# Ledger of designs, part 5: VH-VL binders against q58102

Target 1, 198 residues: q58102
Amino acid sequence: LMDVHVLFSGGKDSSLSAVILKKLGYNPHLITINFGVIPSYKLAEETAKILGFKHKVITLDRKIVEKAADMIIEHKYPGPAIQYVHKTVLEILADEYSILADGTRRDDRVPKLSYSEIQSLEMRKNIQYITPLMGFGYKTLRHLASEFFILEEIKSGTKLSSDYEAEIRHILKERGESPEKYFPEHKQTRVVGLKKEI

## First folded at step 23 (VH-VL)

Design I2
Fold by OpenDDE, look of step 23:
Structure I2 (fold): chain C 198 residues (1-198), chain A 120 residues (1-120), chain B 112 residues (1-112)
Amino acid sequence: as target 1 above (198 residues)
Amino acid sequence: EVQLVESGGGLVKPGGSLRLSCAASGFTFSDYYMNWVRQTPEKRLEWVAWISTRGSTIYFPDSVQGRFTISRDNAKNSLYLQMNSLRAEDTAVYYCAREPWYEEEYFDYWGQGTTVTVSS
Amino acid sequence: DIVMTQTPLSLSVTPGQPASISCKSSQSLLHYQGRTYLNWYLQKPGQSPQLLIYKVSNRFSGVPDRFSGSGSGTDFTLKISRVEAEDVGVYYCMQSIQLPYTFGGGTKVEIK
C-alpha cells in the first residue's frame, strides 16, 4: 500500500477523506498540525484512535498563525488568513512527504487551492496532492458521513477543535480581540464511532 | 411526507409552566437538528431553542435562557420544550422546525404551531 | 445579535408584475468558507412559514423559478419575476451565520 499523509483535524471531513483513501488502497497517516499556541490536537488524536489510523502531531512555527491573526485583524475577515495557513502548511509538508491529502470540499472556498496552485505545488515539490472530497457536495458528504460514522455534536467551547482556527482564536484573545467577531459560533460534529469497517 | 405536529399550547398565568411537544414523522428524526421558533402576536419570528441530533448540545437565546429546556426522544420521534417562569412576552405561536445538519443552517420544514398565551 | 431589516413593510402587486424585497443585516453573513447564511421564508395566510430560498440564492425543493434570491455581505434581495395569487403572504429573511438566529420583520405581499 502507498502511504498517504492526510492533514487531519479530527473533523468529519478529514475523517471521511482518510476513510476514502483507505478504501482506494492507500495507507493513511493522519497528521495534525499544531503551532505551539495551545494543545488543540487532542480531539484529532481521539478521533484517529476511533478510526484506527496512525496519527502524529507536527509542530510548526507559531509565526505562521501569528501572521494569520495579523491578517484577520487587518482585513476583518478570516478567509485569506486561513488560506495562507493551509498553503503554508502544505508547502512545508511537501518537503517531507511525497503524497499529501486533506479534507478540502467541492463547495468550500477556503481553504482551497486552485487548479493552478495545485499544479505549481505538485511540480515544484514533486508530490501528489489528493483531495478526495473535491468531487462531493455537502449533501453527499452528509450522507457518506452518516453511513460510515457514528456522529455527535459537541458543545461549543467544551473541547477545542484541532483545526487552524483553534489556535488563531487563542492568539486573537491574547491580543485583546474577540474571536467571535471574526468566527461564527461552532456546532461541530464529532466522530465517536464507526458504522462500517474501514 | 415530512410532518411535524406541535401540541401542548394553552393559557397560563405569568410565572406558570407549560410543556410543548412536537411529533415528527416521514423522516429519520435522529438525523436532524431540531428547533423551536415562535411567532409573536405582532407576527415577529423569534428563534427559541436548538438541539443537536442526539441531544448532546443545546442552545437558547438570552430571552429564554434559564427558563426553557429543550429535549428530544429519538425513539419516540418527539421534541419537547419545557417552559418555566413564563412571561407575557412569551405569548406566541410555537413552531417546531427541522434543521438539516452539515452546515445547512436553515429550517426546511415547520409544524403548524401551537398557541401559548401568558396572561393574568 | 444580528439585526435584520426588511423593506418595504408591505407591497401590493398587480398579478403578472414583478416584486422585490430587500433584507439588510447589521453585519456580514458571509462565512470564511464561502457560504452566506441568509434564508427566505414565506408564510401564506393561515399557514406556517415555508422555506423558499436558502444561502442567498438556492431555491428549496418545489419552489417555482419565478423566485430568485441575490445579494452578498449585508445586502440581500428576494425577487418574484411574475407575482401570482398564490404568492400572497408575509416574507421573512433569516440569518443563520451565528446564534441567535434572527429574522427580519417581514414584508407583506398582496395582490391588487
Scores: ipSAE 0.735, ipTM 0.911, lowest interface PAE 0.8, mean pLDDT 95
Fold by ESMFold2, last read:
Structure I2 (fold): chain C 198 residues (1-198), chain A 120 residues (1-120), chain B 112 residues (1-112)
Amino acid sequence: as target 1 above (198 residues)
Amino acid sequence: EVQLVESGGGLVKPGGSLRLSCAASGFTFSDYYMNWVRQTPEKRLEWVAWISTRGSTIYFPDSVQGRFTISRDNAKNSLYLQMNSLRAEDTAVYYCAREPWYEEEYFDYWGQGTTVTVSS
Amino acid sequence: DIVMTQTPLSLSVTPGQPASISCKSSQSLLHYQGRTYLNWYLQKPGQSPQLLIYKVSNRFSGVPDRFSGSGSGTDFTLKISRVEAEDVGVYYCMQSIQLPYTFGGGTKVEIK
């Protein structure tokens, strides 16, 4: 089995990516990134136990999300900041792991590396970067997630989610900003159970 | 064919209660988020309740929070709205509305509506 | 709450002529993943609302191609290239980027 390290938030997409990679014959190891701002990784740990995959929390430099917050305040739009964080995380992990994956979706703009950025990352770091959901549209992702998972809906910012947004929201609050100005309280999901054996 | 049929509307005095039902057919009910949306006599539309596919998560606007309860029975393909402590401003046509899950976030099918009148 | 403002409130159109409806939101409806959560509904006389366009510009199943949506950020437009008698009714925009979901006040379209 080839080990693959999967960036993991405990949401439906990163969980589905891990399941697909397992079905393809990989051995998934789930990685949740934390920046030392708040213990936002706890929901991801719960989901990793439910899925039955090994899980690790890697703490990276808080300055990464401090810069992301600076970018959001300056540009009044979080997209470039989320992209910056994701690319930085991938660059760091690529120094340590030879096969990386995440829950990047075909129909999202960010976080997503372009094809040339993927090729550059793979060639410079001598790694493989796998985005298992890139071949699927929303109807297919909806069907697959419904087949495998029991899901819980949360509003962004009302529970500690394990995506990049949670700690960035916290930093914005520390700076006297209202995170809702930049991150809408949009519905998110997380996996709270399984319907099928993986 | 997707069908949503509301029932249970009527005339009720302020402070009273009413329970609305929505019967669903023609689709896998348990695969959808469900909503209640009301239309005032002035023809304004107001979202009033949201429930997840399993019924485990529920949302309301502040205007009805604490007074309305939403529930679903997936075995009976039915959606419910329990309305308590009714006020004149709750007078409206109440629609059930289907929302595809997975962050689609629009109402693709609406019922015919049931009228609730809160007066005197 | 996100306030949705529609203009005009009413529109009388000669059959076969174009119509344009504006919807403005009090804050951006663009999510950083790249989707914009602005939807349009039509309520024909005596009927319940029906989905017309979702996420700015996507026509729902069965909606004629004379309907088109456009816009970004906070400013959105619904256009009908050639108004037909069956297009009469009240048009509503709705934001769904966050709860509570909120609607515009409506635009009544009538045939002259």
Scores: ipSAE 0.639, ipTM 0.877, lowest interface PAE 1.7, mean pLDDT 92
Fold by ESMFold2, last read:
Structure I2 (fold): chain C 198 residues (1-198), chain A 120 residues (1-120), chain B 112 residues (1-112)
Amino acid sequence: as target 1 above (198 residues)
Amino acid sequence: EVQLVESGGGLVKPGGSLRLSCAASGFTFSDYYMNWVRQTPEKRLEWVAWISTRGSTIYFPDSVQGRFTISRDNAKNSLYLQMNSLRAEDTAVYYCAREPWYEEEYFDYWGQGTTVTVSS
Amino acid sequence: DIVMTQTPLSLSVTPGQPASISCKSSQSLLHYQGRTYLNWYLQKPGQSPQLLIYKVSNRFSGVPDRFSGSGSGTDFTLKISRVEAEDVGVYYCMQSIQLPYTFGGGTKVEIK
């Protein structure tokens, strides 16, 4: 079995990536990133237990998300900041793990490494980077998530989530900014159960 | 051949209650978010309730929070809106509307509507 | 709540002529993942609203290609390249980036 380390938020997409990799014969290990700002990793821990995958929280330097907040305030545009955080996380994890994966979707703009960025990461770090959802459109992802998961819908900003947004929103508040200026209270989902065995 | 059929509208005095139903057919009902949207006599559209695919998550605007309850019975392909403490401003045509989940967030099919009149 | 403002309130159009409807939001409708949550509905006389355009520019199934949507951020436009008699009705924009979902006030399109 080949070990794969999957960036994991407890949401539908990172969970589906882990399930697909398991079905393909990998041994998934789930990683949730925290920056020491708030304990946003707890919901991801709960979901990992429900799904039955091994899980680890890795705490990285808070300065990474402090820089992300600087970028958002300066540019009034959160996309580049989310991309910066994601790329930085992958660079750091690539020093430790040889096969990395995440829930990057074909139809998202951000976070997503370009083809040349993927090649650079893989060659410089001698790793493989796998994005299992890249070949699927939203109709297929909707179908697959419905087949495997029991889902709960939340609004971003009303319950803690284990994605990068939660800690960045908190830093923006500390700086006297209104996070909703940059991050709308958009509906998100989390996995709260299984419909099928993995 | 998606079909949504509302029923249960009528005339009610202020402070009264009504229960609206929406019968769904032609699709896998449990795969969709469901909504109620109302159209006032002035032809303004107002979203009034949202329910998740399992019914585990429910949202309302402030204007109806605490007065309306939304529910669904996936075994019967049915959506319900319980409206209590009705006010004159609740007078509208009420539509049920289907919403694809997975971050698509639009109403792809609407019913024909049922009229609620709150008057005295 | 996100306020949606449509202009004009009404249009009278000769068949075969173009029509353009503007919709402005009080906040950006762009999610950082790159999707913009602005939708258009048409309510024909005596009918329920029906989906016309979703996520700015995607025509719903069966919608003719004379309908096109464009815009970004807070400013959006629906265009009809050649208005036909069947296009009469009230057009509404709606934001769905956050709850509560909110609609524009409507634009009535009628034939001269």
Scores: ipSAE 0.603, ipTM 0.871, lowest interface PAE 2.0, mean pLDDT 91
Fold by OpenDDE, fold request of step 26:
Structure I2 (fold): chain C 198 residues (1-198), chain A 120 residues (1-120), chain B 112 residues (1-112)
Amino acid sequence: as target 1 above (198 residues)
Amino acid sequence: EVQLVESGGGLVKPGGSLRLSCAASGFTFSDYYMNWVRQTPEKRLEWVAWISTRGSTIYFPDSVQGRFTISRDNAKNSLYLQMNSLRAEDTAVYYCAREPWYEEEYFDYWGQGTTVTVSS
Amino acid sequence: DIVMTQTPLSLSVTPGQPASISCKSSQSLLHYQGRTYLNWYLQKPGQSPQLLIYKVSNRFSGVPDRFSGSGSGTDFTLKISRVEAEDVGVYYCMQSIQLPYTFGGGTKVEIK
């Protein structure tokens, strides 16, 4: 099987991305990014275990999320900051891995690389960048997630999420900011089991 | 056809308790978040409670936190609201409202409501 | 809590004429992923609220095309291109970007 390194947050979307890749004949290697702020990778680790995929945590420079926090404070909006982090992570990983994938969705604005950005990344770094969920709308994704996963809703703040927001939120707090101003409280969905074998 | 039917409303004294029920039909109940929303006599709409598909997560506004309990029985397609320590300001028509999951965040169907009157 | 403010409180419209309702939120309803969580409901006389528009501009199933929603950030508008008798009722906007969900005070639409 061809190895694919999947940016993995432990969420339903990145999980579905990994499953789709497996179904397509790839061998998913799940990668959770941590910036050394807080150990936010735990949820992803648990989810990876449930999914049965290889998982590793890659620690990147804290300065990346520090800059993201600066951007958020400056712009009073987290979108560009999240985009920056995601792009930066991809650039870094592209130096190490030949095939990268993530859980970016068709109807999301952020994070998402444009066609030209993808082309540039692939050309410059000589990699393949795969976005399995780009062909699906939210309704379809909801359906697929429901078909593959046993899902549970978790109360926000009770468990550390393994996305970029978790560590950025922490940095904002350290700076005396209220993360809720930029990141509204949201209901989190967690994969707690499989409905069928992958 | 999606149907939500509330029951259990009535007149109660301040400090009293009441349990509301919502019977769901016409859809897979366990696939949806459920909510209680009330409408005051002044016709203001107030969100009252939220419960996840499996009932593992619940939310309340501060106005009812600690006094109300929301639960569901997916096997019976039923939603419940246990209201304790009722206050005059809890007087309202209480609606059961369905909420699709996966970041939709709207109430697509409402029941006809059941009236709760808290008065001395 | 996010405060939702609707204007006007009421309006009387001649059948066939357009109507416009404003809803303002105290905070942005835009999620960084691009979704804006503003919904519109109609409560007809003697009935329960019903969903009209979700996420600013999406008509719910069965909602006539004379209804349209627009706006961004903190400013939103519901428009009825040609008001009909069946459109009489109270319109509510709702934010759902964060808990607690909060509603506007409502706008009563009547026919002249």
Scores: ipSAE 0.777, ipTM 0.920, lowest interface PAE 0.7, mean pLDDT 95

Design I3
Fold by OpenDDE, fold request of step 26:
Structure I3 (fold): chain C 198 residues (1-198), chain A 120 residues (1-120), chain B 112 residues (1-112)
Amino acid sequence: as target 1 above (198 residues)
Amino acid sequence: EVQLVESGGGLVKPGGSLRLSCAASGFTFSDYYMNWVRQTPEKRLEWVAWISTRGSTIYFPDSVQGRFTISRDNAKNSLYLQMNSLRAEDTAVYYCAREPWFEEEYFDYWGQGTTVTVSS
Amino acid sequence: DIVMTQTPLSLSVTPGQPASISCKSSQSLLHYQGRTYLNWYLQKPGQSPQLLIYKVSNRFSGVPDRFSGSGSGTDFTLKISRVEAEDVGVYYCMQSIQLPYTFGGGTKVEIK
């Protein structure tokens, strides 16, 4: 089996990505990024255990999310900031791992690398970048998630999510900003069990 | 055919309590978020309550927080709204509304509603 | 809370003529992932509300193509290309980007 390192937030999308890769004959290694702001990786750790995949937390420079916070304050919109963080993370990981994957969705605008950006990344770093969910719409993803996972809805803000947003929110608060101004509270889903063998 | 049928409405004194029910049929009830939405006599629509598929997560607006309780019984395909400490401003037609999960965030089907009147 | 403002309050339209309803939100309804959470409902006389348009421009199942939604950020429009008798009722916009969900005050559409 070929090892693939999957950017993992503990959410349904990155979870599905890992499952699909496993089904394709890869050996998924789940990676959760932490920037040393808060221990936001805990939920991802729990989800990884449920999925039965190897998991590790990689700590990167908090300056990355600090810059993201600056971008958000400047643009009054979080999209470009999230894109920046994701691209930066991929660039960093590409120096260490030969095959990277994530849970980027077809119908999402952010985060998402363009074709040219993917080509550039793969060429420059000599890696393979895989986006297993790119061929699926929301309806299909809903179906797949329901087929594989037992899901639970959680209230945003009550538990630390393991995505980039969690630590960015914290930085914004430290700066006297209201995170809710930029990141509306949303309903989150988490994987709490498996419906079928992976 | 998707059907939502509300019941339990009536006339209540201020400070009183009432329990509404919504019977669902024609779909897998446990696959959907459920909501209560009310329409005032002035015809304003107000979201009242939200409940997750498994009932583990609940949301209320400030206007009813602490007074209303939402629950569901997936085995019975039923949604409930327990209303306590009722006020005159709670007078409305109460609808149960279905919400698909996975970031859809709309009400695709509504019941016919049940009328709640709070008056001395 | 996000405030939704609809205009006009009422509209009288000759059958076969177009109609346009505006909905404005007090803050952007765009999620950074690209979804805009603005929905339109129609409540016909004596009936419960029914979904017409979701996420700005998507027609719900069974909704005629004479209905269309457009807009972005904080400004949205519902258009009826050719108003028919069955289109009479009150139209509501709704934001669902954050809780609490909030509705516009409604626009009453009548046939002239």
Scores: ipSAE 0.644, ipTM 0.887, lowest interface PAE 0.8, mean pLDDT 94
Fold by OpenDDE, fold request of step 26:
Structure I3 (fold): chain C 198 residues (1-198), chain A 120 residues (1-120), chain B 112 residues (1-112)
Amino acid sequence: as target 1 above (198 residues)
Amino acid sequence: EVQLVESGGGLVKPGGSLRLSCAASGFTFSDYYMNWVRQTPEKRLEWVAWISTRGSTIYFPDSVQGRFTISRDNAKNSLYLQMNSLRAEDTAVYYCAREPWFEEEYFDYWGQGTTVTVSS
Amino acid sequence: DIVMTQTPLSLSVTPGQPASISCKSSQSLLHYQGRTYLNWYLQKPGQSPQLLIYKVSNRFSGVPDRFSGSGSGTDFTLKISRVEAEDVGVYYCMQSIQLPYTFGGGTKVEIK
């Protein structure tokens, strides 16, 4: 099987991406990024176990999310900051891995690389960048997630999420900012089991 | 056809308790978040409670936190609101409202409501 | 809590004429992923609220095309291109970007 390194947050989207890649004949290696701010990778780790995929945590420079926090404070909007982090992570990982994938969604604005950005990344780094969910709308994603996963809703703040927001939120708090000002409270959905064998 | 039918409303004294029920039909109940929303006599709409598909997560506004309990029985296609320590300001028409999951965040169907009057 | 402010409180419209309702939020309703969580409901006389528009501009199933929603950030508008008798009622905007969900005070639409 061809190895693919999947950016993994433990959420349903990155989980679905991994499953799709597996079904396509790839060997998914799940990668959760941590910036050394808080151990936010725990949820992803648990989900990876449920999925039965290899998982590792890669620690990157805290400065990346610190800059993101600066951007958020400056622009009073988290979109560009999240985009920056995601792009930066991809650039870094592209130096180590030849095939990268993530759970970016068709209908989302952020994070998402444009076609030209993808071409540039692939050309410059000589990698393959795969976005399995780009062909699916929200309804389809709901359906697929429901078909493959046993899902549970988690109250916000109960468990650390393994996305970029978790550590950025923490940095904002450290700086005396209210994360909720920039990141509205959200309901979290997590994978707690499988309905189908992968 | 999606149907939500509330029941259990009535007149109650301050400090009293009341349990509302919502019977759902015409859809897969367990696939949706459920909410209670009330409308005051002044016709203001107030969100009252939220419950996840499996009931594992619930939310309340501060105004009812600690006094109200929301629950659901998916086998019976039923939603419940246990209201304790009722106050005059809780007087309202209480609606059961369906919310699709997966970041939709709207109420696509409402019941006809049941009236709760808290008065001495 | 996010405060939703609607204007006007009421309006009387001649059948066939357009109507416009404004809704303002105390903070942005835009999620960084691109979704804006502003919904519109109509409560007809003697009825429960019904969904008209979700996420700013999407008409709910069965909603006539004379209804349209627009706006961004903190400023939103519901428009009825040609008001009909059946459009009489109270219109509410609602934010759902964060809990608690909050509603505007409502706008009563009447026919002249």
Scores: ipSAE 0.650, ipTM 0.889, lowest interface PAE 0.8, mean pLDDT 94
Fold by ESMFold2, fold request of step 26:
Structure I3 (fold): chain C 198 residues (1-198), chain A 120 residues (1-120), chain B 112 residues (1-112)
Amino acid sequence: as target 1 above (198 residues)
Amino acid sequence: EVQLVESGGGLVKPGGSLRLSCAASGFTFSDYYMNWVRQTPEKRLEWVAWISTRGSTIYFPDSVQGRFTISRDNAKNSLYLQMNSLRAEDTAVYYCAREPWFEEEYFDYWGQGTTVTVSS
Amino acid sequence: DIVMTQTPLSLSVTPGQPASISCKSSQSLLHYQGRTYLNWYLQKPGQSPQLLIYKVSNRFSGVPDRFSGSGSGTDFTLKISRVEAEDVGVYYCMQSIQLPYTFGGGTKVEIK
């Protein structure tokens, strides 16, 4: 029975990753990252209770997402900034936890570490980094999500979302930028119930 | 065979109300987000309402916010649009359109439409 | 709201010849996860709209391979390699990256 620390937003992908790891014999501990900008972790806490996994919120330095906002303003595109935040979070967590996981999907571009970046992280920090969804395409993910979860739709960037985007949007607003210019108010889902025992 | 059939259109005076219905068949209605989309006499398409698979989440554009409500009855495979405080610019053909729930974000089937005319 | 601009307003095409329709958005339709939310619909005379292309370049089921979509960011194109009589109608692009979903003004394609 091995403990795994799962980066967790309460969305379908990170929730499914935790479920898969549980089915594989791991003991998932869910971690939601906050940067002290807004209390965006509350929906993730609710979902963690629904899933029945231990959960904690780790507060990291606000400067990480302030730098992300600087990158977005400079490049006019959020991809590199999201990648920077995710890699930084993994580096920090790797100093404390020996088995890390997240909801990275095979078909997403960002955030996603390359093979060489994964190997480097694992070797330098002496950890394992697990991305359970990398073996599944969109059709399989649709099937698995519908098998396990009752989902509710939210708009990206609401105060209730627990991903990195919510706090970065807030910093962009503080700086007089229009965050919707970089982060569309795209529909997301969160897990609000289970259809099946995990 | 996927079928979406709108009804309830007609002539109504400004300030009036009208209730549109959409009857669905040939698919699992509860697996789909549902939308209302209208087409003006100038042939412009305008999205006017969205409802989640369970009806728990609803969205409208500013142009109809506070005047229109959307609902669904999954047991009856039916979608509804309640239109209040109607204006001349609401004159259009109203379509119901289904949207697959998982990350597809397009309308794969549309009904044949029902015509709403707002005129004194 | 994201403004979608289509050009041209209309096309008159000799049967068997290609047609090209442009759609431009007022902001990027690329989500940072890598998906682009631009769709194309055809409304044939007397019919409701029907889906042709989703997410830039994916043909919907039953759509002939003479239809192709391309583009990125804010600039998108629908091409018909050889226009046939059944292709007559009004073509609309739509962004679905955010609500409100918005449509282009339409491009009417006719056979000359």
Scores: ipSAE 0.631, ipTM 0.874, lowest interface PAE 1.8, mean pLDDT 92
Fold by OpenDDE, fold request of step 26:
Structure I3 (fold): chain C 198 residues (1-198), chain A 120 residues (1-120), chain B 112 residues (1-112)
Amino acid sequence: as target 1 above (198 residues)
Amino acid sequence: EVQLVESGGGLVKPGGSLRLSCAASGFTFSDYYMNWVRQTPEKRLEWVAWISTRGSTIYFPDSVQGRFTISRDNAKNSLYLQMNSLRAEDTAVYYCAREPWFEEEYFDYWGQGTTVTVSS
Amino acid sequence: DIVMTQTPLSLSVTPGQPASISCKSSQSLLHYQGRTYLNWYLQKPGQSPQLLIYKVSNRFSGVPDRFSGSGSGTDFTLKISRVEAEDVGVYYCMQSIQLPYTFGGGTKVEIK
C-alpha cells in the first residue's frame, strides 16, 4: 500500500477523504496541523481513532497563523488568509511527504489550489497532491457522510475544532478582535462513529 | 409529501406556560435540523429555536433564552417547544420549520403555524 | 445581531411588469468558503412562509424562473421578471450566516 498523508481536521470532509483513499488502496496517515497557539488537535485525534487511521500532530510556526490574523484584520475577510495558511502548510509538508491529500471540496472557493498551482506544487516538490472530494457536490458529500459516519452536532466553543480557524480565532481574540466578526458562529459536525466498516 | 403540523397554541396569561408540538411526516425526520420561527402580529418573522438531528445541540435567541426549551422525539416524528414565563411580546404565530443539514442553512418547509396569544 | 433591511415596504405592480425588492444586511453574508447565506421567502395571503430563493440566487424546487436572486456581500435583490397574480404576498429575506437567524421586515407585493 502506498502511504498518503492526509491533512486532517477531524471533520466529515477530511474524514471522507481518508476513507476514500483507503478504499482506493492507499494507506492514509492523518496529519493535523497545530501552530502552537492552542491544543486544538484533540478532536481530530479522537476522530482518527474512530476511523482507525494513523494520526500525528505536526506543529508549525505560529507566525503562519499570525500572518493570517493580520490578513484578516486588514482585509476584513478571512478567505485569503485561510488560503494562505493552507498553501503554506502544503508547501511545508511537501518537503517531507511524497503524497499529500486533503479534504478540499469541489464547490468551495477556499481553501483550494488552482490547477496551475497544483501543477507547480507537484513539479517543484516532486509530490503527488490528491483531492478526493473534488469530484463531489454538496449533495453527494452529504449523502456519503450520512452513509459512512455517525455524526453529532456540537455547539461552537464547547469543543474546539481542529481546523485552521480555531487557532486563528484565538489569535484574533488575543489581539482584541471579535473572531465572530470574521468567522461567524457555525454549527459544527463531529464524527462520533462509523456506520460502515472501512 | 413533506408535512409539518403545529399544535398547542392558545391564550395564556403573562407568566404562564405553553407547550407546542409539531408533527412531521413525509420525510425522515431524524435527518433534519428543526426550528421554531414565530411571526408577530406586526408580521415580523423571528427565529425562536434550533435543534440538531439528535437533539444534542440547541440554540435560542436572547429573547427567549432561559424561558423556552426545544426538544424532539425522533421515534414519534415530533418537535416540541416548551414556553415558560410567557410575555406579551411572545404573542405570535409559531411555525415549525425544517432545515436540511450540511451547511444549507435555510428553511425549506414550514408548517401552517399555531397561534399563541399572551394577554392579561 | 445582523440587521436585515428591505426596501420598499410595499410594491404595487401591474401584471406582466417586473418587480424588484432590495435586501441589505448590516454585515457581509459571505462565508469564506464561497457560500452566501441569504434566503428569500414568500408568504402568500393566509399561508405560511415558503422558501423561494436560497443562497442568493438558487431557486427552490417548484419556483418559477421569473424569480431571480442576485447580490453579494451586503446587498441583495429579488427580481420578478413578470409579476403574476399568484405572486402576491409578503417577501422576506433572511440571513443565516450566523445565529440568531434574522429576517428582513418584509415587502408586500400587490397587483394594481
Scores: ipSAE 0.657, ipTM 0.892, lowest interface PAE 0.8, mean pLDDT 94

